# VH-VL binders against Probable ABC transporter phosphonate/phosphite binding protein PhnD2 (phnD2): the designs that were tried, part 34

Target 1, 264 residues: Probable ABC transporter phosphonate/phosphite binding protein PhnD2 (phnD2), of Prochlorococcus marinus (a3pdp9)
Amino acid sequence: SADPDKLIVALIPDENAATVIQDNQGLKDYLTEAFDKEIELVVTTDYSSMIEAARNDRLDLAYFGPLSYVLAKAVSDIEPFAARIKGGTKTYNSCIIGNTKKGVTSFDDIKGTTFALGDPASTSSRLFPELTLAENGLTKGKDFQGVFLGSHDAVALAVQNGNAQAGGMACPILKSLKKKGVIDPSKVTTIAQSSPIPQYPWTMRSTLSPELKEKIRFTFLDLDSDKVLKPFNADGFASITDSDYDGIRKAGKLLGLDLSKFVK
Short names: E, the ipSAE of ESMFold2; O, the ipSAE of OpenDDE; V2, 0.75 times the mean of E and O plus 0.25 times the DockQ between their complexes.

## First folded at step 11 (VH-VL)

Design q3 (framework fv_acimtamig; at its last look DockQ between E and O 0.01; V2 from the best seeds 0.00; counts 0 for: pae E 8.3 > 2, placed apart)
Fold by OpenDDE, look of step 11:
Structure q3 (fold): chain C 264 residues (1-264), chain A 118 residues (1-118), chain B 106 residues (1-106)
Amino acid sequence: as target 1 above (264 residues)
Amino acid sequence: QVQLVQSGAEVKKPGESLKVSCKASGYTFTRYYMHWVRQAPGQGLEWMGIINPSGGSTSYAQKFQGRVTMTRDTSTSTVYMELSSLRSEDTAVYYCARSPWYTGFDIWGQGTLVTVSS
Amino acid sequence: SYVLTQPSSVSVAPGQTATISCGGHNIGSKRVHWYQQRPGQSPVLVIYYDSDRPSGIPERFSGSNSGNTATLTISGTQAMDEADYYCQVWDSYSYVFGGGTKLTVL
């Protein structure tokens, strides 16, 4: 239906599902009231599953990471419309972290280590960490061993606990985990930060009615509710377009990513 | 001075178990992986397994799976290798060696000769 | 299992250059380490990460790695260089040694 009574709102599993759902309860309530529709939040088991759901037109709204969005857009007709802003910027950074106790505090220390990554389709826990490492002369499989752990919080915990000696993850998530006391700052060292990355895009399926799409866009862009924005650690949502993620496409090509590998 | 000092030579009978120790000194023990390598008389080097700096994780060569156990004690900076169900073909010099993660072995013990004979 | 192949023996006259090869499938995509073992002694790391030399190892020792072959080169070979040499790689969460090469200085 172009105007369904229930909207399926999918969220990328960049953290454990419970955290993701909790962080988005304010948004759920807000959208429920704004649209006078049932809102169902969905967190898939992995990034590829979310991309597949989009391909099959099973999602009405979807909150992707930048890379996963690019991958999804290649196989589905989704429309990006908004991203969160903080401090006047629509960007964030990826962090490379090391286990402090084990003395992993520089790029050279990463040689011969196990490097924790999130999801293969993750921007800040796969794409940019690998790019940064490559720029510093480190190649996965030769200079270090990569392991995918599924999520950013899993990466952080693995590094903290020494199961991995280093890892890549979104800096905002790392900051959040430290603030929550999940990660001990004395146990994890930030080795490097990436260049700015475009923020996570909100997307909608193209087959929704024009009227509903406009309402969705307006609702997000005009949103100023603290109940919604506090968990997002955002000042609001700003308009975005597909071209805002051309840099991600370029980065993907540099790593030789095969888009077909991310679709079930 | 960085060094690894191993326990002395042993004579064993088939079916018995051996346990060799390797004491590290002169460096931060918890920053290096430890390995065991053996060398039969007149033969090449054979990798047996690896134990991580914390001692919480090990990986053994398939040939020794089920017979070898590696442990380490951070408080004494000592690594142990136990090999059970000994056979005559287990006669060899056993070496411990350290590596910074999954790199070359830059420090070796002096070796421990183990002779298995009936 | 990953296999490293070395020649069983190499002979060289004093002052000449000795070359020891280590063959492995796409070994160029791995980091190769080399060890020297003199009779009755423990192995000594002489080259790591394909071409890096540990402190204390003479400059006449060098290494390279590309394609399917890694190479240890000893220039100006001396009598003291007579030993067994082993190449090594990390593969599939295990280390693999070559069969070793006996270097004889004539």
Scores: ipSAE 0.074, ipTM 0.647, lowest interface PAE 2.6, mean pLDDT 93
Fold by ESMFold2, look of step 11:
Structure q3 (fold): chain C 264 residues (1-264), chain A 118 residues (1-118), chain B 106 residues (1-106)
Amino acid sequence: as target 1 above (264 residues)
Amino acid sequence: QVQLVQSGAEVKKPGESLKVSCKASGYTFTRYYMHWVRQAPGQGLEWMGIINPSGGSTSYAQKFQGRVTMTRDTSTSTVYMELSSLRSEDTAVYYCARSPWYTGFDIWGQGTLVTVSS
Amino acid sequence: SYVLTQPSSVSVAPGQTATISCGGHNIGSKRVHWYQQRPGQSPVLVIYYDSDRPSGIPERFSGSNSGNTATLTISGTQAMDEADYYCQVWDSYSYVFGGGTKLTVL
């Protein structure tokens, strides 16, 4: 339907699903009121499952990461419309982290170690960590062993407890985990930050009616509620376009990503 | 054919730990959440927790926090549930169950009876 | 901690309609799932998302959910429907089951 009574809203599983759903309850309530529609939040087990859901036209709204968006856009009729703003910018960074007790504090200390990565389709816990390491002379499979742990919080915990000596994840998520007490700042060192990454896009399926699409865009861009923004760690929302993610497409090519591995 | 096959019945003493396995077959193991549910004799169903087999992340019911640990082995498509510091009230049938997308539990294991007695 | 309340038992004659209630504060804002458990068997999902039927579940099983009450309805009740029935919701990072209702077909 072009104007359904119920909107399926998918959220990228970049953290534990219970956390992701809780952080978005304020948004769910806000959208329910604004649209006078039923809002169902969905979190898939991995990024590939969310891309597949978008490909099969199962989602009305979807909150992707930058790389998962690029992969989904290639196989789905979706369009990006908004990204959160924090500190006057709609970008964020990936952090390279190391275990403090193991003495992993520099790129040289990563050689010969196990490096924790998130989901294979993750921007800041896969693509940018691998690019940042490559820029510093470290090649996955040659200079370190990569292990995919599925989510950013799993990466942080593995580094904290020593199951991996180093890892890569979104800097904002690391900051949030430290504030929540999930990660002890004394146990995890930050080795480096990536270049700026365009913020996670909110997307909608292009087959929604033009009237509903405009209402969705307006509702996000005009959002000023602290109940929504604080759990989301945002100052507000700004409009975006597909071309804002061209840098992610180029970064994927530089790393030699095979896009067919993420679609089924 | 989609199946969840659990390990066999166990008899335990108070203070010991139990570990039940649940082997999945017939579907892509990492694409579905796995839950553990127990049922004491003559009692109702009690949810214990959930694991995402893709990354191994877990969330446990508050009642079991600190006593339960759920893990998985993707090479064998198996989920494990450990419950420590057993008491007689932990006597129950323990079920694993699969769910798509945080929805209903559409496939259940056969159950594992664990008896805790001195 | 969220509580779901079910009657302990419901009795119906064969061919009649059985109604099993599941009470909860504002349960109408939640998605309710229903399970059938026959003696000595694992539970079986019979209704999910308030009213949807999994493949293989007879059309005589239906569900509804509004306000403070969700309801499982079994029309044309048969002897094979005699079982325990549990409602379930997701709330506050937990799945919560009702206490169960024993359906007796007399």
Scores: ipSAE 0.008, ipTM 0.566, lowest interface PAE 8.3, mean pLDDT 89
ESMFold2 (binder alone), look of step 11: mean pLDDT 94; pTM 0.956

## First folded at step 12 (VH-VL; framework fv_acimtamig)

Design r1 (from k1 with heavy chain S57D; at its last look DockQ between E and O 0.11; V2 from the best seeds 0.00; counts 0 for: pae O 13.9 > 2, placed apart)
Fold by ESMFold2, look of step 12:
Structure r1 (fold): chain C 264 residues (1-264), chain A 119 residues (1-119), chain B 106 residues (1-106)
Amino acid sequence: as target 1 above (264 residues)
Amino acid sequence: QVQLVQSGAEVKKPGESLKVSCKASGYTFTRYYMHWVRQAPGQGLEWMGIINPSGGDTSYAQKFQGRVTMTRDTSTSTVYMELSSLRSEDTAVYYCARSPWYTGYFDIWGQGTLVTVSS
Amino acid sequence: SYVLTQPSSVSVAPGQTATISCGGHNIGSKRVHWYQQRPGQSPVLVIYYDSDRPSGIPERFSGSNSGNTATLTISGTQAMDEADYYCQVWDSYSYVFGGGTKLTVL
């Protein structure tokens, strides 16, 4: 069991890496003080490389998306411990978006277009968009061309700029991009919103000492600092378990996702 | 066998542009960041910028913003670096180097490309 | 801009221990990486994350990092260790190298 002086903390590349690091600076500073340890934030190039890093026991803490967590848990010795709360819930939604100028405002308008997706292992920018389109009679490769752009901000920008006519992404990230002025609300419309999705889990490698693991859990659950919570757009953190993600496992199976394609 | 193979040496005049290629092999191209680092004759190492080959996102050192462009072609596992408005002080060996993470280290380096800017 | 300071040169006798310093404000809170560059060759990673050694790097290479100084140590120094050595960190969205240290084995 390990108790290292410096912790490697990986963050899922669901947006530009600099943005992801910036959004986590407050938490990094808080954990540095709380643990009396140095915190190194890292961002992999894509979701699969983060899953591989976890499999190879290269990460101490890891902030996954729901689907990437499920994939990583299947091949790695990790355990989930906390998720953020906002508005009394540990859930969020996926949004189907369209380019306003090109008149893409309904599912019918998506036929024959290019549809922007995030990372292949993304919950709200791949899995749920594809399921939602399929439930509305639209099959990738038949009714629209899917293009993987890697991150949610790339999806939003591609739809805004007309490089893709529609796309799928996390609703909270779209809201943040609009608030930051990165996305002009008049250029991007929301066509649909998914059912609730369990929130991104914070995880830790199971080989950390029991004492360190309990300190990590307590530190997140006790966190009530506005200086830390406001950059996360969070009201706090709550405990989670692996079974909270069983619905994601079911959804992945329904879409026919092959676990071996995300790890080797 | 992880390898980064760069394009050959170039001779340029001031005001021209250079474009160096870096072809990756022996690993999954999109799972590692790629950097460009240069070294003027008799001088130290100078970081120029980073590209995420998975999505194509870039970030450049402030000194080179406006003059450097990095691109990639996932079908050929190749990264390109273009430096415009060349000056004699741009004479250097240009290296590509990969890193596992955004805030990481350079674990594999290309062989280097000498670019001479003279006259 | 964050600055890393290295001595310009270090000389050691064969078999002795070489110590190469890398100074920086609060560098102990950062992860320090070290590269060896032999004349006419590309840099090679010899230490990362302060003290970790890549596969194929001899155990005589070690590193430490505390306070305002990171140190590369080469024990039992050999003629093949003659090279330039660079330290590197990430800071403020930039990848910062030290100025380099020429190690001479007399």
Scores: ipSAE 0.701, ipTM 0.873, lowest interface PAE 1.4, mean pLDDT 92
Fold by OpenDDE, look of step 12:
Structure r1 (fold): chain C 264 residues (1-264), chain A 119 residues (1-119), chain B 106 residues (1-106)
Amino acid sequence: as target 1 above (264 residues)
Amino acid sequence: QVQLVQSGAEVKKPGESLKVSCKASGYTFTRYYMHWVRQAPGQGLEWMGIINPSGGDTSYAQKFQGRVTMTRDTSTSTVYMELSSLRSEDTAVYYCARSPWYTGYFDIWGQGTLVTVSS
Amino acid sequence: SYVLTQPSSVSVAPGQTATISCGGHNIGSKRVHWYQQRPGQSPVLVIYYDSDRPSGIPERFSGSNSGNTATLTISGTQAMDEADYYCQVWDSYSYVFGGGTKLTVL
């Protein structure tokens, strides 16, 4: 249906599903009221599953990471429309972190270690960490061993606990985990930060009615509810376009990503 | 090993309610959706409903709307399915099954729980 | 509601190829999944996304989907393959199973 009574709103599993769902309860309530529709929040098992769902037009709204969005856009007709703004910026950074106790505090220290990554389709816990490492002369499989742990919080915990000696993750998530007391700042060292990355895009399926699509855009861009924005650590949502993620496409190509590995 | 272990067989009377449990182990419980599927004796599989990883969202087949309630407890990695106003036609083996959402398939199944409804 | 149609039964001699069909309107536009259920046991996923095999499923199991028919093929059928087989799809926020096919290995 171009105007369904229920909207499926998918969220990328960059943290454990319980946390993601909890953080988005405010949004769920807000959208329920705004649209006068049933809102179903879904957190997929992994990034690939979300891309596949988009490919099959099973998602009405979807909150992707930048890379996963690019991958999804390549195989589905989704439309980006909004991203978080904080402090006037629509960007965030990827962090490379090391276990302090293990003495991993520089790029040279990463040699010979296990490096924790999130999802293969993750922007800040796979794409940019690998790019940064490569730029610093470190190659996965040669200079260090990579391991995919599925989510950013898993990466942080693995590094903190020494199961991995280093890892890559979104800096905002790291900050959040520290604030929550999940990660001890004394145990995890930030080795590097990436260049600015375009924020997570909100997307909608293209087959929604034009009227509903406009309402969705307006609702998000006009959103000023603290109940919604506080969990997002955002001042609001700002308009975005597909071209805002051309840099991500370029970065993906540099890593030689194969889209066939992410979608059926 | 990934597994779903369900509660034991039950005998019920018409008008009563049943509640079946499904305990998950061997995987990240909060990353998978859970389904309930039943199978009447000698019949095929019938989807009943789905519950999301947090337990905050459910969707039920139209046939069971108003009679079925699905819940889950993250602390115990257990999912529950309650069916009220039981009828003889509700006699079936009830399965829990996990699903990578939105993949659309069920990759791990419980052993099943036989519920017999008879006067 | 969306309906999947399977033959009630299929018979095959050991070593021969078994073919089980699943009919549905424009089913080729959907992703079809297949489950094996041996007597007294729970269903087991044997094919997902039309033709992909889960880990641990023998290569003799394959699937295809086009037009109005999805097909499960079991080459070199063995006695242990005797079971009920169900096709399944997602449709309009629901999950739909076929009626099931009993495969008998002669």
Scores: ipSAE 0.000, ipTM 0.470, lowest interface PAE 13.9, mean pLDDT 92
ESMFold2 (binder alone), look of step 12: mean pLDDT 95; pTM 0.961

Design r2 (from k1 with heavy chain G56D; at its last look DockQ between E and O 0.02; V2 from the best seeds 0.00; counts 0 for: pae O 13.3 > 2, placed apart)
Fold by OpenDDE, look of step 12:
Structure r2 (fold): chain C 264 residues (1-264), chain A 119 residues (1-119), chain B 106 residues (1-106)
Amino acid sequence: as target 1 above (264 residues)
Amino acid sequence: QVQLVQSGAEVKKPGESLKVSCKASGYTFTRYYMHWVRQAPGQGLEWMGIINPSGDSTSYAQKFQGRVTMTRDTSTSTVYMELSSLRSEDTAVYYCARSPWYTGYFDIWGQGTLVTVSS
Amino acid sequence: SYVLTQPSSVSVAPGQTATISCGGHNIGSKRVHWYQQRPGQSPVLVIYYDSDRPSGIPERFSGSNSGNTATLTISGTQAMDEADYYCQVWDSYSYVFGGGTKLTVL
């Protein structure tokens, strides 16, 4: 339906599902009232599942990471329309972290270690960490062993506990985990930060009615509820376009990402 | 029977604050939004704000931003509305009204609370 | 801000049909709800979603909405129908009421 009574709103599993759902309850309520529709939040098991769902038009709204969005856009007609803004910026950074106790505090220390990654389709927990490592002369499989742990919080915990000696994750998530006391700052060292990355895009399926699509765009861009924005650590949502993620496409090509690995 | 029962009439002075309560019964409290609507004497209905079922999210009309606070207690099935810095123009009957999920209408109303602001 | 316009008053004889209009820009694209408020009483929902009736509301109450005008119709008007009637919509994250119409049964 171009104008369904219920909207499926998918959220990328960059943290455990419980946290993601909890952080988006305010948004759910807001959208429910704004659209006068039932809102169902969905957190998929992994990034690829979300991409596949988009490909099959099972999602009405979807909050992707930059890379996962690019991958989804390659196999679907999803339309990006908004991203969070904080302090006037629509970007965030990826962090490479190391276990402090084990003495992993530099790129050289990463040699011979197990490096924790989130999801293969993760921007800040796979793409940029690998790029940064490569730029510093470290090759996965040769200089270090990579392991995918599924989410950013899993990466942080693995590094903290020494199960992995180093890892890559979104800096904002790391900051949040430290604030919450989940991660001890004395146990995890930030080795490097990436260049600015375009923020997570909100997307809608293209087959929605034009009227509904405009309503969705307006609703997000005009959103000023602190209850909604606080979990996002955002001042609001700003307009974005597909071209804003061209840099991500280029980066993906550099790593030789194969879309067949993400689409069934 | 589904009903909303509000607290009694109040007399206030300019600059003071009012707090009205609305107790719900006869239905699942956590499945409905709650609204506050006021009506000045001889005037029409004016929407003030909304609070979600869990009580962790509110939205207020621009006119009342900074002066109004809505809260709810699930354990007692009660919603509260506080209005500060009262003016004579705030003299009105204040209503709580529930709104079903996914709807934009008010299907059950409280009996109203008259608040008079006078020097 | 979105504005709903209602006539200040409407008069009908008992048994006649009363029609109350609610004007708004492209109101036909919105869902309109109607409330009845008798003197000294709280408002009561009488029509929702343009034309649906809550349980307990008499069939003589009906609603329509198209273009720039929503309409509440009361057929076979009775003395007990004398009240103020308000139309209401959602707009821009706010709830908007019309100015109200006083229906007098002669």
Scores: ipSAE 0.000, ipTM 0.463, lowest interface PAE 13.3, mean pLDDT 92
Fold by ESMFold2, look of step 12:
Structure r2 (fold): chain C 264 residues (1-264), chain A 119 residues (1-119), chain B 106 residues (1-106)
Amino acid sequence: as target 1 above (264 residues)
Amino acid sequence: QVQLVQSGAEVKKPGESLKVSCKASGYTFTRYYMHWVRQAPGQGLEWMGIINPSGDSTSYAQKFQGRVTMTRDTSTSTVYMELSSLRSEDTAVYYCARSPWYTGYFDIWGQGTLVTVSS
Amino acid sequence: SYVLTQPSSVSVAPGQTATISCGGHNIGSKRVHWYQQRPGQSPVLVIYYDSDRPSGIPERFSGSNSGNTATLTISGTQAMDEADYYCQVWDSYSYVFGGGTKLTVL
């Protein structure tokens, strides 16, 4: 349907599903009122299952990470429309973190260790951590052992608990976990930050009616509700285009990722 | 053909533990949540817990917290449910069921495993 | 803890319309799913998201949800529809079932 009474809104599982749902209750309430439509928030098991859901036209709105967006765009009729702003920018960083007790505070300390990664299709907990380590002379499989833990909060907890000596994750998520008390700042240190990464895009299926698509864009761009913005640690939303993610496409090629495995 | 095949019926004594398996076929195992739901004789359905097979993340109903453990083996596409400190009230058919999303519905169910707990 | 209330039984003549209610506080703000369980069999999804029908479920099955009541409707009821029916929602990080309704077709 081009103007359905119910919208399926998928959220990338960059943290456990309960946290992702909780952080988006304000958005659900806001969109329900703004559209006079029923809003169903859904969280898939991993990034590739969300890409597949988009490919099968099962989603009306989808909040992807940058790399998962690029993969979904290649196989789905979707368009990006908004990203959050914080501090005047539509970018964020990936953080390389280390276990404080084990003395992991520099790139040299990562050699020979277990390094925690999130989902294989993650930008800031896989792609950019591997690029940052490679830029500093560390190759996965040669200089350290990578382990995929599925989500950013799992990466942070594994580093805090010492199950991995270091890891890579989104800096804003690490900040949020510290503020919520999930991560003790004294147990996890930040070793480095990546270059700027374009923010997670909000997307919609292109088959929605032009009138509904315009209303969706307007509603996000004019959003000023603390109930929505505080869980995102955001100042608001700004428009984006597909070309804003060309840098992610280049980064994937540079690392030599086999992108075809993420859509099957 | 999407299918969930469970292990066979078991007879247990109070205080023992049970472990039921659920083998998935016909779909990508890690793309669906797996749940366990039980049904005592002549009674309704009771949700026990959920596992995300992509990362071993679990959540259990409060009633079973501390007694239930769910695990998975991606190499065999199998989920396991263990229930410890069994009582006669744990006599039930135990079902695995999958869902496409965390807040979703149960679209495919296993055949059920009867577990009888008696002294 | 969220409670879903169903009648214990509903009886209908063949060819008539059966309605099975699922009561809950403000259930209209939730998405309701319905399962059919024939004797000795596993549950089968018949309605999800209040009113959507899975592939293979006859169109005589329909659902609605507003206010404090969700309803499963079976038009032109047949002998094969005799089963237990359960409603289900997600609430407060838990999956909640109604107590079940036994549909008898006389």
Scores: ipSAE 0.629, ipTM 0.850, lowest interface PAE 2.0, mean pLDDT 92
ESMFold2 (binder alone), look of step 12: mean pLDDT 94; pTM 0.957

